VHH binders against q9ulm0r997to1333. Designs and how they scored, part 43

Target 1, 337 residues: q9ulm0r997to1333
Amino acid sequence: FSIPVHFTNGTYHVVGFDGSSTVDEFLQRLNQEIGMRKPSHSGFALFTDDPSGRDLEHCLQGSVKICDAISKWEQAMKELHPGKSEGGTRVVKLMYKNRLYFRSQVKGETDRERLLLASQTSREIVAGRFPINKELALEMAALMAQVEYGDLEKPALPGPGGTSPAKAQHLLQQVLDRFHPRRYRHGAPAEQLRHLADMLTTKWATLQGCSPPECIRIYLTVARKWPFFGAKLFAAQPAQLSSKENALVWIAVNEDGVSILDHNTMQVHITYPYSSVTTFGGCRDDFMLVIRSIPDKSSGKSHIEKLIFRMAAPKIAEATFIMASYMNHCTTTVNPP
Key: E = the ipSAE of ESMFold2; O = the ipSAE of OpenDDE; V2 = 0.75 times the mean of E and O plus 0.25 times the DockQ between their complexes.

## First folded at step 12 (VHH; framework vhh_4orz_3)

Design v8 (at its last look DockQ between E and O 0.78; V2 from the best seeds 0.00; counts 0 for: pae O 3.3 > 2)
Fold by OpenDDE, look of step 12:
Structure v8 (fold): chain B 337 residues (1-337), chain A 119 residues (1-119)
Amino acid sequence: as target 1 above (337 residues)
Amino acid sequence: EVQLVESGGGLVQAGGSLRLFCAASGFDFSRYAMAWLRQAPGKRREWVALIYIEGSTDYRDSVKDRFTISRDNAKNTVSLQMNSLKPEDTAIYFCAKGWYSTSRFFDSWGQGTQVTVSS
């Protein structure tokens, strides 16, 4: 059997497997074929799309057989779409994405790994889950454009062989759609979009001659300036804030711990290292964190704080699993067998 | 070890045609995208044509409708038919292996074959 594995840059690789192949074995084969590091170093994992069609991804566990995962997905599809002939044509989508990010592993990154990380980051930027101003957004989009399309072709002087202005404009629009934050473009009048395209042209033109690896290097250097690069962000509403009924925050989960960020500015409000987290996970329909504060020198009593957030159930599960994974990693690193 | 050997280059007059060949070995040819790259004097190497594992193709705009890339998985070969050649097409042409099935990035290429188009 073979199945395509989809990457964050829109490409895919077909990987073979048999009835006994586990996710770990499958990933090992994939990594070998495309030149990726081991998952323990790269933090990349295999995901499936959601059978319901919702914008959810499910991380596959390493010990699970690929065939079983596929079968489970197909069964779920049948259950969700009883009698609809259309349900029969949808096939499970396997995705290869970074799940865990470790700063200590940056030095050993391969060019392929860097490319995929950059592509994944680009998707986060487009989705509005990365703090970026308009100027930097254009620069980042230009870098990705250079990677994907190469040098910007100069508008051919009106001669028989020149790229039609219409084609050039179309390309610019495609680049903006693919690599520029949606929030900055949403509802923008045509004139503003044209202006944006012009600015993109200017930025892109400066990258003439830059190779894809160089562009990716620059891209990641810039992106990694954000302290929460590689973190997973979850939109959440604090339950205890009685007075601000509509206050949203980002819960950022990374190797350092759990951080609460302002939803609009993504500025850090507070960070909880994993050492202070005593309990975490779903509590009824909410996400709960129990934090132990450092004992007050004067009283010797540790203060326990219970934080409750309203989140979607699938996101609660995801956050919980990611936290657990980081915690396990930290434990293993400190106490190597 | 991945080996790519190009052939078929030469001197041709503007408007003429050439067919380049590439013989691939050292990897599972049918599982990777293949491409032709070119490097003109004083210019960086650029991709020209790409063929994916399923047979879909992509071309640089400047060569679109003039060049045709094809592959033979049984023989592990890639070909580039170049028609209506222009002096601007003068370059060393390289056969390249993609990183994976639908990659636009390449991890290996041959020594190249010289294509010269005279005005």
Scores: ipSAE 0.030, ipTM 0.489, lowest interface PAE 3.3, mean pLDDT 90
Fold by ESMFold2, look of step 12:
Formats: structure tokens, sequence, C-alpha cells
Structure v8 (fold): chain B 337 residues (1-337), chain A 119 residues (1-119)
């Protein structure tokens, strides 16, 4: 048996396995073949797509047999189309990407890990889950363009070696669509979009001869200046606000704990270390976080605060799983067996 | 140990043809993208042609329509048919192994084979 494992930059690697292979054994082979460290060092994990086609990914547990995971996916897909009795079913898509980010993992990072981590970060920038100003966003898009396409090709010249103006314009559109924040182009008039493409050309041209590893190093150096680099962000509505305010926040989950960020500015409102989190979980579309504060010196009493957020149930499940994984890591690194 | 052995280079007149050949061993050849790179005098090494595991190909614009890359997974070989050669194609040509199945980045290459195109 073999199956492609996809990466966030749209590429893949085909990995072989047999009926007895666990996810852990499958990943060991994958990592050896693509030059990546094991998951405990890289924080990468294997995901399947959702059988219904929803924008959800399901993390595969290491002890599960890969064939069993595939079969479960196929059965779920079949149940979504009962009574068909025909073939032509969509196949499972495996994705390998970072799930847990630890600052310590930077030591010993491979070039392959840096490429894929930068690619994943680029997707977050495009989606608006990463704060970046307009000038820097264009520089970051140019870096990814240099990595993906190489040096900017000169305009069409006599002979087959040149690039036509129409083909060059399509490439610039592709670069902006793939690597530049959607919010900065939403509703922009055609003149502004042309201006963006011109500025992209200028930024990209300055990168001539810059190697992909160097471009990726620059990319990550810039991206890592944000304290929440590698955090998983979930949009949520605090239940305590009136419906008239309709205030959104980001719940950011990372190595340090759970933070509440302003949805618009992405500035940190408050950070709750995992040591302060007494319980968390969901009921329908309500996510609850229970925090124990440091004792007040004047009274000597700790405060218990209950935070309730409206958030889609599948996202609550994802958030709780990631939080539990980080909390388990902190416990095992502090209190090893 | 990864080994890549190039052959088929030589001296040829402009407009002529050459076929380069690469024998690969020491890795699971069918799982990796393969490529031909070249390094002209005084220039950095650049990719020329790529072939992915399913047989799809990609070429630099300057060689598109003149060069054809192919692979034989049963024999662990890669070849490059070079037609309508120009003096600008003069370089040492290297057979390279990709990072993974569809990678455009390379981590191993051979000693290379010299291609010289005279006017």
Amino acid sequence: as target 1 above (337 residues)
Amino acid sequence: EVQLVESGGGLVQAGGSLRLFCAASGFDFSRYAMAWLRQAPGKRREWVALIYIEGSTDYRDSVKDRFTISRDNAKNTVSLQMNSLKPEDTAIYFCAKGWYSTSRFFDSWGQGTQVTVSS
C-alpha cells in the first residue's frame, strides 16, 4: 500500500505502509523519508480531511492503525450518501502539518521543517489569523513568491525565453491570492489591485538570487517576532456581552496557556497560564474556561472566574484537544515518570 | 548511500542534440522527484527540468520545447533529451534527487557531465 501525504504548500510525499502499520510507525517512515524530526521535536501531526467536505481536519492518534483510520473515514463518507450503491467515492486526504508549537523546537530545525512551518504561517497570514501591516505583508508575499517560483522573470522579449505581459500578470495575481492577506484586497478597486501588483514586482525583484532556505529564514525571523507565533486561534463571542455589541475575540492557544486577544487589533487582553486553568470544556456551542487567580494579598483568597464563549462545537472540540495536549506536555516535562 | 551517475555529455554544434542519462541507486527512486540541474561557467547552479513521481514534468522557460525529461522507475534511471542546443546551454549538467515526491528542492546530485555547445 501507499498513499500521498499532503503539505500546506500544496505538495506531497508518497509513503508506503501495510495493514499492521500504526500512525506512529507511518510517521516515523514519513519523517525519515522527508528529512524531518519526530513529532515530539517538530510538533507536526497527521490529519485527515472531514468526510462531509467541511473545513475541518481530524488529528490521527499515534496508536491507531492507519488502515483503520482510512476505513473509518471511508465508512463515514459512505454513510453520508446512503442508498447510492455506486462507486466513484472521494478518497481520504492526509495532511501533515504543525499542531503544537514549542519555542524549544527551533534548536535543530531542519530546512524541511522550516519550509513547511513558513508555508503554514503564510496560510494564517492570508486568512487574517496573524497580525501584519500592509508594507510587511507584501514583503512576506514576495519571499514566498521567491521560494515558490524563483527569481522574477523579465517581461516578454523576442524569442521563447521571455514571459508575455498577460502571463506575468496572471502569475502576480496568483502570488497575491496565495500569499497576501485577503482583507487588504477585499473591495479594492481595480486601480488599487494593479498598484499592489506593481509593488509586489518591486519587492520580488529585490530578492533575485536569494535561495529558498535564506528566504525562509528571513520569513520566520519576521514572523516569530509576534509572541503568538505558532498559536492556534479560535474566533469566539464572550457570552457576557450584549447582542448589540456583537464583540468577537480570539482565543489563542499556545505553549504558555490560553490568551484572549482583541479580534480587530489582535493585541493581548489577558493570558491565562495553564496552571491557572482548573477546568474547560463545551456544552453545545458554549465553551467554558474556569480560571483560578493568584490569591489577593489583602484578603488571602483566590478568585474563581468562569468565562463562557459562543463557538461552533467542532471548534470547541479542536480547542479542548489542543489545550489538553499542551497541558499534558507541561505535566510530563515537569514531572517525568 | 545515495548515488547518482551522469553520462552522455560532450561537444556538439549549435542546433545539435544530446541525450543525458542518469543511473540512480541507494534510495527508493520511485518516491522522489528527480531533476536535471546545470551550472554554467561563472554562474550558480540552476534547475533545468523536473519530473515528479507520477510522470508530470516542469521545465525552465529557456529550455521548454527543446528539452524532454523522462524517468524509468523499473530501471531507476532519468534521461534528458536535449534538442536545438544553443551556446547558452553550455554547462555541467547534474542529476539530482528531490527532497520528496513533488519537491522543487534537491539534496543530492552526482559528479555531473559536461555539455559544450559551439557555434
Scores: ipSAE 0.534, ipTM 0.832, lowest interface PAE 1.9, mean pLDDT 87
ESMFold2 (binder alone), look of step 12: mean pLDDT 87; pTM 0.883

## First folded at step 14 (VHH; framework vhh_4orz_3)

Design y1 (at its last look DockQ between E and O 0.12; V2 from the best seeds 0.00; counts 0 for: pae O 13.3 > 2, placed apart)
Fold by OpenDDE, look of step 14:
Structure y1 (fold): chain B 337 residues (1-337), chain A 119 residues (1-119)
Amino acid sequence: as target 1 above (337 residues)
Amino acid sequence: EVQLVESGGGLVQAGGSLRLFCAASGFDFSRYAMAWLRQAPGKRREWVALIYYEGSTDYKDSVKDRFTISRDNAKNTVSLQMNSLKPEDTAIYFCAKGWYSTSRYFDSWGQGTQVTVSS
């Protein structure tokens, strides 16, 4: 058997497997074939799309057989579409993405790894899960444009080979759609969008001659200035916030612990190192964190705080598993066998 | 993995014509520039023809008006029509994938096909 694995940069790799192949074995083979580091270093994992077509991704566990994962997905599809004998033309999509990010492993990154990280980061930026102002957003979009489309073509003098102004404008709009935050474009009048396109043109033009690897280098350098680069963000509503019923926060999960960020500004409210986390996971329909505070020097008694967040069920599961993964990683690194 | 398979090379007399073909797989073909590169014995590999994702083309001056690059996005193929061939066109010709849609930087190429032009 073989199946294509899709990358964030739009390329894919076909990987062979048999009925006994586990996700770990599959990933090992994939990594060998494409020259990627081991998952323990790169933090990359295999994901499937959601059978319902929702914007959800499901991380495959290493011990699971690839065939079983595919079968499960197909079964779910059949259940969702009763009566259509041969499940719709839709097939499972395997995706190769970064799941865990380790700062200590940055020095060993391959060019491919950098490319994929940048592409993934770009998607986060577009989705509004990255703190970025309008100016920086434009710069980042321009860098990605240079990577994806190369040098901005000068408006061709009306000659047989010149890109029509209309085509150029269309390209600029496409770039904005692909690489610029949606939140900044949403509801914007046409005039503002045109102005944005003009600004993009100016910025993009400054990158003339810049190679894709160099653009990616710059892109990651800028992106990594954010302390939560590589973190996974989950939208959540604190249950205890009595006053503002609709207050949202981001729960950021990374190698250092769990942080609560402001939903709008993404400023850090508080960080909980994993050493302080005593319990975590789903509690009924909510996400629960139990935190042990630093013992009061006077009483020697540690204060336990229970934090409850309203989150989507799939996200609760995802957050829980990611936290567990980081915790396990930390334990292994401290006590190397 | 990106796969590029060239075909159509061979021996031809000066003034003759050849058509090279390349079958591409392992990437979204329609999003990337494609090119033909060539490498003559003892020389560096050089690009000779480029076709961008939107279909615009560029050529090395030495092959301009003699070579024509084309692509079929439905079939994931790129072709090079070579007319009025000269002995100096003798080389291994490679099909190459651009890094991006209008790139002159190539990140992948095939094994190549030999083109020999006899005087």
Scores: ipSAE 0.000, ipTM 0.245, lowest interface PAE 13.3, mean pLDDT 89
Fold by ESMFold2, look of step 14:
Structure y1 (fold): chain B 337 residues (1-337), chain A 119 residues (1-119)
Amino acid sequence: as target 1 above (337 residues)
Amino acid sequence: EVQLVESGGGLVQAGGSLRLFCAASGFDFSRYAMAWLRQAPGKRREWVALIYYEGSTDYKDSVKDRFTISRDNAKNTVSLQMNSLKPEDTAIYFCAKGWYSTSRYFDSWGQGTQVTVSS
């Protein structure tokens, strides 16, 4: 048996396995073959797509057998489409990407890890889950263009070995679609999009001769200036803050704890370290977070604060799983290998 | 240990043809993308032809339709057929192993083979 494992930059690596292979064993082989560190250092995990075709992914636990995960996916697809003959056109898609981000592990990153982290971050920038202003957004898109396509080629007379002005403009629009925030281009007229492409050309031209590893290091240096780089962000609506606006916030989950960010600016309102989190979980579409304050010195009693947020149930499950994973990592590692 | 050994370079007149060969060992060849890179005097190393693990190919625009990359997974070899050679094709050509099955990045290459195209 073999199966493609996809990465966030649209590429993949085929990995062999047999009926007894666990996810842990499968990932050991994958990481050895692609030059990445083990998950305890890289924080990467293996996901399946959702059998229904929803934009949702399911993290596979290390002890699960790969064949069992594939079979479970196939059974779920059959149950969604009863009576459909076997041999359908859609098969499970495996994705390998970062799930837990550990700042202490940055120094040991391999070039392959940096590429995939940058690619994943680029997806977040495009989707609007990463704060970036218009000038920086073009700089980041230009870096990814240099990584993907190399030096910007000058337009030449039509013929072998050259690029026409029309073909060059089409490529620039493809780069913007792939690497530039959708919100900055939503509903924009053609003349505005052409202006953006011209500005992209200016930024890309400055990168002449910059190698992919150099571009990726610059990319990550810029991206890591945001304190929540590597955090997983969940849109949520506070229930206890009841207001006529009913405005969204971001719940950011990272190694430090759970933070509430302003939805528009992505500035942190407050961070709750895991040591102060008494309990957390979901009931239907309500996510609850219970915080314990430092005890009063004179009485020895702590204050309890209960926070309620409206979130889709699958996102609550993802958030609680990631939180639990960070909490377990902090209690089980003292001196990592 | 990954080993890549290039051969087939030499001197050729402009408009001529040359075929390069690469013998690969020390890794599971059929699972990886392979490529030919080149480095002209005073220039940076550049990627010119790539073949993915399943056999699909990609080329730099400047060599498209003149160069053909191929692989033989049974023999662990990669070839580059170069036709209609130009003086600007003069370079040391390197056979390179990709990071993974569909990688455009490379982690190993050989000592290279010199290709010189005279006018």
Scores: ipSAE 0.420, ipTM 0.779, lowest interface PAE 2.6, mean pLDDT 87
ESMFold2 (binder alone), look of step 14: mean pLDDT 86; pTM 0.880

Design y2 (at its last look DockQ between E and O 0.67; V2 from the best seeds 0.00; counts 0 for: pae O 10.5 > 2)
Fold by ESMFold2, look of step 14:
Structure y2 (fold): chain B 337 residues (1-337), chain A 119 residues (1-119)
Amino acid sequence: as target 1 above (337 residues)
Amino acid sequence: EVQLVESGGGLVQAGGSLRLFCAASGFDFSRYAMAWLRQAPGKRREWVALIYYEGSTDYRDSVKDRFTISRDNAKNTVSLQMNSLKPEDTAIYFCAKGWYSTSRFFDSWGQGTQVTVSS
């Protein structure tokens, strides 16, 4: 048997397996073949898409057999479309991407890990889950353009070896669509979009001769200046603001704990380290986080704070699973050879 | 150990043709992208033609419609048919292994084979 494993840059690697292969064994083969470290270092995990086609991904646990996961997906798809012929139906899509980010593991990153982590970060920038100003957003898009397409080709005259003006413009639009934040182009008039493409060519031209590994290292150096690089962000509505419109926050889950960020500016309001988290969980669309504060200096009393957020149940499940994974990791300090 | 051995280079007149061959071993050939790179005197190494694991291809614009890359998974070989050769095609040509099935990045290449196109 073999199956494609997809990456966030739109590429994939075909991996062989048999009926007894667990996810852990499958990932060991994948990582050996593509030059990545094991998941305990890289924090990458294997996901399936949702059989319904909605924008949800399901993390596969290491002990699960690959064939069982595929069969479960196929059964769920059949139940969603009763009586439909198997011809022309979707097949399961496996995605390999970062789930947990560990700052202590940065120095050991392979070039392949850096490529895929930068690609995943680029998707977050495009989607608006990463704070970046207009000037820097364009520089980051140019870096990814240099990685994916190489030096900017400058059309001068039509010819067999030259790039036509129409082909060059199509490429610039592909770069913007793929690597530049959607919010900065939403509703923009055609003149502004042309100006943006001109600025892109200027930024991209300065990168002539810059190798993909160098561009990726620059990309990650810039991106990592944000303290929440590698965090998983969940949009949520605090329950206490029942009458206020547009009362969203970001719940950011990372190695350090759970943070509440301003939805618009992405500035941190507060960070709750895992040591202060007494309990957490969900009921339907309500996520609860119970915090024990450090005892007051003058009184010696600690305070229990209950935070309630409205968010989609599948996102609550994802957040709690990631939080539990980080908390369990703190009890394992051994780094095997 | 990955081994890539190029052959088929030589001297040819402008407008002529050559066919390059690459024998691959030491890895599961059928699951990786493969490519031909070239390096002209005093210039940087550049990508020329790419063939993905499933057989789809991509070419640098300057060689499109003149060069054809192909692979034989039963024999673990890659070939490059070069037609309508020009003096600017003069270079050492390298056979390269991709990072993975659909990668356009390469981690291994052979010693290369010289192609010289006289005017």
Scores: ipSAE 0.536, ipTM 0.832, lowest interface PAE 1.9, mean pLDDT 88
Fold by OpenDDE, look of step 14:
Structure y2 (fold): chain B 337 residues (1-337), chain A 119 residues (1-119)
Amino acid sequence: as target 1 above (337 residues)
Amino acid sequence: EVQLVESGGGLVQAGGSLRLFCAASGFDFSRYAMAWLRQAPGKRREWVALIYYEGSTDYRDSVKDRFTISRDNAKNTVSLQMNSLKPEDTAIYFCAKGWYSTSRFFDSWGQGTQVTVSS
């Protein structure tokens, strides 16, 4: 059997497997074929799309057989669409994405790893899960454009071989759609979009001759300036906020702990290291964190704080598993066998 | 070891045609995207045409409708048919291997073949 694995840059690689192949074995093979590091270093994992078509991804566990995962997905599809003949046009989509990010592993990153990280980051930027101003957003879009399309071609003089102005404009719009934050473009009048395209042209033109690896290097250098690069963000609503204001926050999960960020500015409100987290996970329909404060030197008594967040159920599960993964990683690194 | 050997370059007059060939070895050819790159004097290397493992193709705008990339998986070869050549097409042309089946990035290329288009 073979199945395409989709990458964050929109490309894919076909990987072979048999009926006994586990996700770990499958990933090992994939990594070997595409020159990626081991998951323990790269933090990359295999995901499936959601059978319902919702914008959800499901991380596959290493011990699970690929065939079983596929079958489970297909069964779910059938259950969701009763009566539609076996010929449903929708097939499971496997995705290869970064799940865990480790700062200490940056030095050993391969070019491919960098590319995929950058592409994943780009998707986060577009989706509004990365703090970025308009100017930087444009620069980042230009870098990705250079990576994807190469040098911006000069509007050909009206000769038989020149790219029509219309085509050029179309390309620019495509680039904006792919690599520019949606929030900045949403509801923008045509004139503003044209202006944005012009600015993109200017920025993109400055990258003439820049190779994809170099562009990616620049891209990641800029992106990594954000302290929560590689973190997974979850939209959440604090349950304790008495104020009528439906204040949303981001829960950021990374190797350092759990941070609460402002939803709009993504500024850090507070960080909880994993050492302070005593309990975490789903509580009824909410996400719960139990935090132990540093014992007061005078009283020796630690204060326990319970934090409750309203989150979507799948996101609660995801956050919980990611936290657990990081905690486990920290434990193993401190006590190397 | 990945080996890519280009051939078919030469001198041609503007408006003329050339066909470049590349023989590939040292990897599972059918599983990788292939491309032609070119480097003109004093310029950086740029991609010209690429063909994915399944046969879909993409071209630089400047060569679109003039150049055609093709592959033969049975022979481990990739070709570039260049028609209506222009002086600006003068460059060393390189056959390149993609990182994976649908990659637009390349991890290996040959020594190249010189293409010169005279006015």
Scores: ipSAE 0.007, ipTM 0.255, lowest interface PAE 10.5, mean pLDDT 89
ESMFold2 (binder alone), look of step 14: mean pLDDT 86; pTM 0.878

Design y3 (at its last look DockQ between E and O 0.15; V2 from the best seeds 0.00; counts 0 for: pae O 5.2 > 2, placed apart)
Fold by OpenDDE, look of step 14:
Structure y3 (fold): chain B 337 residues (1-337), chain A 119 residues (1-119)
Amino acid sequence: as target 1 above (337 residues)
Amino acid sequence: EVQLVESGGGLVQAGGSLRLFCAASGFDFSRYAMAWLRQAPGKRREWVALIYYEGSTYYKDSVKDRFTISRDNAKNTVSLQMNSLKPEDTAIYFCAKGWYSTSRFFDSWGQGTQVTVSS
């Protein structure tokens, strides 16, 4: 058997497997074929899309057989679409994405790893899950444009071989759609979009001759300035907020712990290191964190704080598993055999 | 396994012409950008010409209007027509596969073919 694995840059690689192949074995093979580091270093994992078509991804566990995962997905599809014998032409989509990010592993990154990280980051930027101003957004979009399309072609003089101005404009719009934050473009009048395209042109033109690896290097250097680069963000509503104001926050999960960020500015409100987390996971329909405060030197009593967040059930599960993964990783590194 | 086999190199006098060929196998040729790279003695490998999957072409400034890259998706071949050759064009020329359809990132290349331009 073989199945395509889709990458964050829109490319795919076909990987072979048999009926006994586990996700770990499958990933090992994939990594070998494409020259990626081991998951313990790269933090990359295998995901499936959601059978319902919702914008959800499901991380595959290493011990699970690939065939079983596929079968489960297909069964779910059938259940969701009863009576359509011709199960919709939709097949399971396997995705290869970064799940865990480790700062200490940056030095050993391959060019491919960097490319995929940058592409994944770009998707986060476009989706509004990365703090970025308008100027930087254009710069980042230009870098990705250079990676994807190469040097910006000067509007060829109206000669027979020149890209028509219309084609050039179309390309610019495509670049904006692919690499520029949606929130900045949403509802913008045509004139503003044209202006944005012009600015993009200017930025892109400065990258003339810049190789894709160099662009990616620059891209990641800039992106990594954000302390929560590589973190997974979950939209959440604190349950304890008495105020009628539907205040949303981001829960950021990374190797350092769990942080609460402002939803709009993504500024950090508070960070909880994993050492302070005593309990975490789903509580009924909510996400619960139990935090133990550092004992007051005077009273010796540790204060326990219970935090409850409203989140979607799949996101609760995802956050829980990611936290667990980081915690497990920290414990194994401290006790070297 | 991706295989790229270059041919057509040789010795030519300045002002002469050569046509390089590359036969590709082991991947869906029509979905990837292809390129010609060259490496002169003591210099780094550099891209010379690039052709996207849809046929758009790009050239290094130094070879612009002299070199023409083309592809035949039916035959899985890419060619480089080199005209008005200069001694500075002396190098090993490599056929390279792009990462994807419009990528300037190359993940595979052949053994290369020697091009020598004599003054």
Scores: ipSAE 0.022, ipTM 0.345, lowest interface PAE 5.2, mean pLDDT 89
Fold by ESMFold2, look of step 14:
Structure y3 (fold): chain B 337 residues (1-337), chain A 119 residues (1-119)
Amino acid sequence: as target 1 above (337 residues)
Amino acid sequence: EVQLVESGGGLVQAGGSLRLFCAASGFDFSRYAMAWLRQAPGKRREWVALIYYEGSTYYKDSVKDRFTISRDNAKNTVSLQMNSLKPEDTAIYFCAKGWYSTSRFFDSWGQGTQVTVSS
C-alpha cells in the first residue's frame, strides 16, 4: 500500500505501509524519508480530513493502525451517505503538520521542519489568527513568494522570452491570495488590489538571490517575535460578558498554559499557567476552565475562578486534547526513573 | 548516499539542440520529484524544469515550449531535451532531487554538466 501525506505548502509525499503499520511506524518512515525529527521533538502529528467535508481535522494517535484509520474514515463517509457505499470521488486526505510547539526544540530543527512551520504560520496569517500589521504582512508574503517562485521575473520588453504585464499581475494576485491576510483585501476595489500588487513587487524584488532556507529563517525570526507563535487559537465568547460579536476573545493554547487574547488586537489579557488549571472541559457548546490562584503570601488564601466560554463542540474537543497533551508532556519529563 | 550524475553537456550553436541525462542512485527514485537547475556565470542557481513522481511537468517561462523534461523510473534516469538554444541558456546544468514526491524544493544535486551556446 501507499498513500499521499499532504503538507501545508501544497506538496505531498507518498509513503508506503502495510496492514500492520501503526501511525507511529508510518510516521517513522515518513520522517526518515523527508528529513524530520520524531514527533516528540518536532511536535508534528498526522491528521485526517473530516468525512463530511467540514473544515475540521482529526489527529491520529500513534498506536492506531493506518489501515484501521482509513477504514474508519470510509465507514463514516458511507454512514453519512447511505446510498453511496462504494467510493465516489473522495478518498481520505492525510495532513502532516505541527500540533505541539516546544521552544526547547527550536535549536535542533531541520530545514524541512522550518519550511513546514513557516508554511503553517503563513496559513494562520492569511486566516487572521496571527497579529501582523499591513507593512510587515507584505514583507512576509514576499518571503513566501521568494520561497515558492524564486526571484521575481520582471515583465520583459515585447518578445517571446518575456512575461506579459497581465500575466505578471495575475501571478502577483495569486501570491497575495496565498500568503497575504484576507482581511486586508476584503472588499477592496480593483485599484487598491493593483496598488497592493505593486508594493508586493517592490518587497519581492529586494529578495533577489535569497535562498529558500534563508527566506524561511528570516520568516521564522520575524514570526517568532510574537510570544504566541506556535499556539493554537480558538475563537470563543465569554459567557460572563456581552453576547455581541465584538465580545469575542481568542483562547490561545501553548506549552505555557491557556491565554485569553483580545480578539481584535490579539494582545494578551491574561495567561493561566497549567499549574493553576484545576479542571477544564466541555459540555455541548460551553468550554469551562477552572483556575486556582496562587495563595496570597500575606494571607495564605487562594480563590477559585470559573470561566465559561461559548465554542463549537469540535473546537472544544481539539482545545482540551491539546491542553491535555501539553500537561502530560510537562508531567512525564519531570519524573526520571 | 544520494548520487546524481549528469551528462550530455557541450558546445552548441545558437538554435541548436542538446539532450542532458541524469543517472540517480541511493534513494527510492520513483517517489521523488526531480528537476533540472542551472547556474549561469555571475548568477544564482535557478530551476528550469521540474517533473513530479507521477510524471507531471512544470517549466520556467523562459524555457517553456523549448525544453522537455522526462523520467524513466525503471532506469532511474531523468533527461532534459533542450531545443532552440540561445546564448542566455549557457550555464552549468544540475540534476536535482526534490524533498518530496511533489516539491519545488531540492536537497541534492550533482556535479553539473556545462552547456555553452555560441552565437
Scores: ipSAE 0.384, ipTM 0.761, lowest interface PAE 4.0, mean pLDDT 87
ESMFold2 (binder alone), look of step 14: mean pLDDT 88; pTM 0.886

